VH-VL binders against Large ribosomal subunit protein uL3c (RPL3). Designs and how they scored, part 16

Target 1, 266 residues: Large ribosomal subunit protein uL3c (RPL3), of Bigelowiella natans (Pedinomonas minutissima) (Chlorarachnion sp. (q7xyp4)
Amino acid sequence: AAAARASSSALVALPGGRMIEVPHMTKDYRDVKVCSRQRKWEIREHMRDPIKMGLMGTKAGMTTYYDDEGIAHPVTVIALEAGNVVTQVKTKETDGYDAVQLAYKETRDRTIPWPERQHLRKHGNVKAMKHLKEFKIADVSEFTPGQQLKAEELFEVGDLVDVSGTSSGKGFQGSIRRWGMKRGPMSHGSKSHRQHGSIGCSATPSRVYKGLKMAGRMGNERKTVKKLPVMMVNDEEKYIVVRGSVPGKKGTIVELRPTKIVGKHC

## First folded at step 24 (VH-VL)

Design bb6 (from aa1 with heavy chain G104S)
Fold by OpenDDE, look of step 24:
Structure bb6 (fold): chain C 266 residues (1-266), chain A 119 residues (1-119), chain B 107 residues (1-107)
Amino acid sequence: as target 1 above (266 residues)
Amino acid sequence: QVQLVQSGAEVKKPGASVKVSCKASGYTFTDYYMHWVRQAPGQGLEWMGYINPTGGYEKYNEKFRGKATMTSDTSASTAYMELSSLRSDDTAVYYCARGELYSSYFDYWGQGTTVTVSS
Amino acid sequence: DIVMTQSPSTLSASVGDRVTITCKASQDIDSYVAWYQQKPGKAPKLLISDASSLQSGVPSRFSGSGSGTEFTLTISSLQPDDFATYFCQQYDESPYTFGQGTKLEIK
């Protein structure tokens, strides 16, 4: 657990109604290695021991973290409900690729099909879990079926993570909201304020190209927010706090993965 | 025969910690979950949590989160429960009990460990 | 949490009597109910699992029935050895919960 120099706290409700206190601290912000042009070297140095494995979590909500300088940071609390147990370890030899399957969010036995229960039984005597996800990793040798993964062992404050989840559904949206298109003139006799406008040419190509950005359903898609710094890790209270927003509504499942850093980019 | 043998009675002061052991025999320790159940004097039974000895997966009753810590040693076929920051209301008999993976009724019980917290 | 309401809290009966203990669940738990017998100073003993499955070594005078939200433990003919406290338990959903118990005492 990170040593807290908390001047104040914010309360966030975890799934099940349990409240957690997210402290406003000074030290943690300074220790967070955020990917920036100015601190690329720090990120590289920090990433000497890269995160080896991801976790699943439940988006509990967002709150504000205040540092001692009075700077407000938006943060997302991710609850770690019962789970994150290794079920199956896949290897190149057996499956053609290396991955660790995690089970997450314990559920009632009767809600899981019998074949799936047998799978969980076979692979570590794992309780009925609602979610099974594979995490592709370079080295699977450290993981065994039935193994409970701990967040504090996998993540540290300042680590960068990619958080994946299903984004909130927004229904059918216009081109402006969906794609960030500009609106037309509001004056000078304009009648096309929020209309899409031209969708192509007449003679050539005499069609609308596939993939043209138009109005349509927005959200309810798998999205990944990359390079989010971990602000807090608490296995006792079973939550992780990351800076920024993550995909989905409260209560949705998210996947935390180590950020992939390529080249000089962080 | 299946047997669960628990450690002896404990008397502790408030603020102290106690670790109760439960030694299993007569079955494969890793094939079953070990549950812990509390019974305060004159009260009913209260499920505290369980541990999977295979991988250390634990689940606690929220009431005992931060109070109880469950561990296991497969080599010794022994489950442990540590109670921290003991208070008078922690005075109870604590039982270990064997549970199936997908049927969490308790077919075998330890004899119980009485933990008394008194100033 | 699922609440198991057991009734009665205390029951006085005589040897040879037919005794029925009821347990009501706060929600549908199918047949995921167990019954235990506990004598003073002893650990609970499992009598019935899955609402009606009698455990090995338990006398046939014990029977369990019910599904959904209402469950019953029945002793067809009470014996001297049956005076104890009985508990129902649900194991449909965590946290697993017990009834408050029924103390069966001699009339």
Scores: ipSAE 0.811, ipTM 0.905, lowest interface PAE 0.7, mean pLDDT 88
Fold by ESMFold2, fold request of step 25:
Structure bb6 (fold): chain C 266 residues (1-266), chain A 119 residues (1-119), chain B 107 residues (1-107)
Amino acid sequence: as target 1 above (266 residues)
Amino acid sequence: QVQLVQSGAEVKKPGASVKVSCKASGYTFTDYYMHWVRQAPGQGLEWMGYINPTGGYEKYNEKFRGKATMTSDTSASTAYMELSSLRSDDTAVYYCARGELYSSYFDYWGQGTTVTVSS
Amino acid sequence: DIVMTQSPSTLSASVGDRVTITCKASQDIDSYVAWYQQKPGKAPKLLISDASSLQSGVPSRFSGSGSGTEFTLTISSLQPDDFATYFCQQYDESPYTFGQGTKLEIK
C-alpha cells in the first residue's frame, strides 16, 4: 500500500488511432559486453555472433515505464504496421552477398508504380507496400519470398537492437551556424567571413563551397541509435518497446537490427 | 473450372471453437489471396480478412482481430478459418472468396458454411 | 474505414422495367467498385468490376457507371431471373467494405 511513485504508463497511439498501454516491467535489460576497438581487431581472426534478421516499424511515441525499484525509464513504442513480408532473398551465389529484402506498410495498389508491383508479385505475391529495405544477414536459408516475419520470433525482452531512421530535422541553424563553427582563428578581418557567406568567389573557393554543402545536409541524414534494450514485444497488439529514444518524429519509419558485435567472444 | 468447396454446417455451444475449410481447385492456389466474408442471418456482407498462401501473410478486419485465425495448406490447396470463443452473435454464414493480388474484388466464392452458436 | 451506402434498401419493379441502384462511398475510391448479385441461400455472384466492366457470362442488360464517390448499377430490361439482393463493394483500401444491400422484388 505505502508506495509513492509510480504505477502506470500513459496510453500511446499507434498508427490508425488504436491506443495501447505499455505495462510496467519488472526486469532490467541484460548487461552484454560490446567489443572495444582493440578487442574488435583481435576477434576478426576468430568468431563473432552471426548477424540475425531485423524488422521495420513506425515510431508511435514515447512513454515511461517503472522498474521493480520504482525508477522511471523513458521508452519508445514502435508500431508494427501491416507488412514485414519477405520479398527478394539474395545469396552469394545469385547476387554476391546474402540479404533479405523486406516490404513494410501496406498501402493502396494505386500508390505503387506498376514496375514495383511486378517486383512484389514476382517475389512472393506481395501486396503493395510503401517501403522496401534490405537486411544483410549471415544465414538467409530460413527466409522465403512471401514470408510474414513475426517480432516475437525474432526478438526477446532484453535483446539489444540498433534502430535506424531519418533525422527529425532538428539540426544546426543553417549556413551561418555551420560556417561559424568551422571558422578557426583568422588572419582576415571579421568582415571577410560575413562576405564569404553571401558574395561570389574568392581566392580560396574550395573551403567555402564545402562548408556550404555541409550546412545544407542538416537534419535529413540517416541516424542509428545503438544498443537499445528491447523492453517488450507484442505481435498480437502490433508493437515493440525499446528503452530510450529512436530517430525521427512520430510516424518515422525505423529499421530495427540486432546490435552488431554482441557476442560470446567479446 | 475454378471451384471453392467449403466444409459443412456446424452447430456449436458458446465458448467453443470451429474451423471452416475451403478447398480450391481449377487454378494455381498460390497465385491468389483467399478472403473470408461473413453474412449474419438476414444481413449484409462483411469482409473478415485474407491470407496469402505464398508465405502466410495475413491481414484481418479489426473487428475480427483475435476472433478469427486464417491459415492455409498449399499442398492440399485448402484455406482454413478458425473462430474461437464463439458467441451467439457469431452465428452466420461464412464464405471463402478468391481475390487477385491487386484489384481485390471476388470473382469466385465458396458455397458458404453456416455456423450456428446456440446454448 | 470506407463506408458504402446503398439506396434504395428495397426496390419493387415489374418485368421489363429499367431499374437503378445507387452506391455512395464515404471518400474518393476512384473506380474500385464491384457489384454482386445474391439469391436466397446462395453465394454472391460477381456482376461488375472496376465500376463499369461487365464480367463474362453476365447478361448485357446489366451495366455500371460512376467514379469517385457515386456509383450506379442499372438493369435495362428486368427479367424474372433478376430478383435478388444486390451489393456494392469497394476494394480501394482494406478493410474492404460492402454496401448494406438492395433487395429487388419483382411483382
Scores: ipSAE 0.775, ipTM 0.885, lowest interface PAE 0.8, mean pLDDT 81
Fold by ESMFold2, look of step 24:
Structure bb6 (fold): chain C 266 residues (1-266), chain A 119 residues (1-119), chain B 107 residues (1-107)
Amino acid sequence: as target 1 above (266 residues)
Amino acid sequence: QVQLVQSGAEVKKPGASVKVSCKASGYTFTDYYMHWVRQAPGQGLEWMGYINPTGGYEKYNEKFRGKATMTSDTSASTAYMELSSLRSDDTAVYYCARGELYSSYFDYWGQGTTVTVSS
Amino acid sequence: DIVMTQSPSTLSASVGDRVTITCKASQDIDSYVAWYQQKPGKAPKLLISDASSLQSGVPSRFSGSGSGTEFTLTISSLQPDDFATYFCQQYDESPYTFGQGTKLEIK
């Protein structure tokens, strides 16, 4: 039998305050560089696979996974709040493309405007939910309006997923930080260290040319972290664990999609 | 005309399971969620969860997560609730109740099913 | 979880009396309150929805009022058939919760 290993998992709080312990996981899931002809062929064949269905979740927190050799790996716990219910199913015949719309995170009826509630009633008799997201997939025949998706039926340990979410906001940022523009001179008495340099020429009347890079908000945009291994799926306790970090802070709504592009360039 | 008829009383030993049925008639079964509510002897009412007969979406009161399993059979217009790993404090009357989609008050109730857990 | 607190827990009154039962929510639930009557050995029966909307077939002596956090059920002229336990229920937010009940006893 495999040697027993002392548990070192920390508790992670799910939305609503329920605590879970991520059990020890014994298998190492890592990407392999694409250096051989056989591996390149395998990756090319995988890219031809049909696009499969995904899920939505909520970033709950991070903890540590210890492998059989005692090496610590960061993992992110993604909670499965109430939802992941199929609503509208689009087909090539009805809409010109195949897609499944998911509803996620059940909320009070009064939070959702009447037209959206009627959409949910028409498409599966679905409770009011805070988020609707469309997933374009290859085969919609398995999905019907009102169907609850189960993570254990869609993902297994070792699968690679792309996790999308809103990056953390960084507020309004100067052009140096946002765009990497050069600072003004420091050593010769200049006081324009963070200001944008010349914007354009002037021959009255003047205006700024379109496309010039200027100060603006940084962060708070949709980002995707690719090729994260699924470390655990638990529908009973309502969470998924992925290796690494995901976009956003605790509480961020994320979308998990099966990875299409695998491997790393050699 | 709307009627919810539940299965009969059950006496079970600790550790056993029980499956209560609720047969609906007089309305379109899939237009309404089916809720389950329990009432322990001499106690008030406690919402346990619901099922959407369209597609099988389930939601449970956290207190009953893992204890109760709700299912439905659309062809028979029947909802089911299974209680597992019964303990003596699961002794109660269990009701099914019909709830409108966006107004989750219960306009029609089953007659109740008494589940008694004793050795 | 939204806590629904009923008062009084027991109420004694005579036939013909005006009776008022109060239900207080732990947070603002707008008008998303229902009232039920339960007689011994029977399932609850819906009386009032949306704080004040009378269910069809319910006698007009029953009425409901309130919004926000405080709600009342009123029986304008108590009848012998009104001996029962009464519950309020919120349906603003899951888990849906009931008051602890008010037993109405006829003197």
Scores: ipSAE 0.733, ipTM 0.872, lowest interface PAE 1.0, mean pLDDT 82

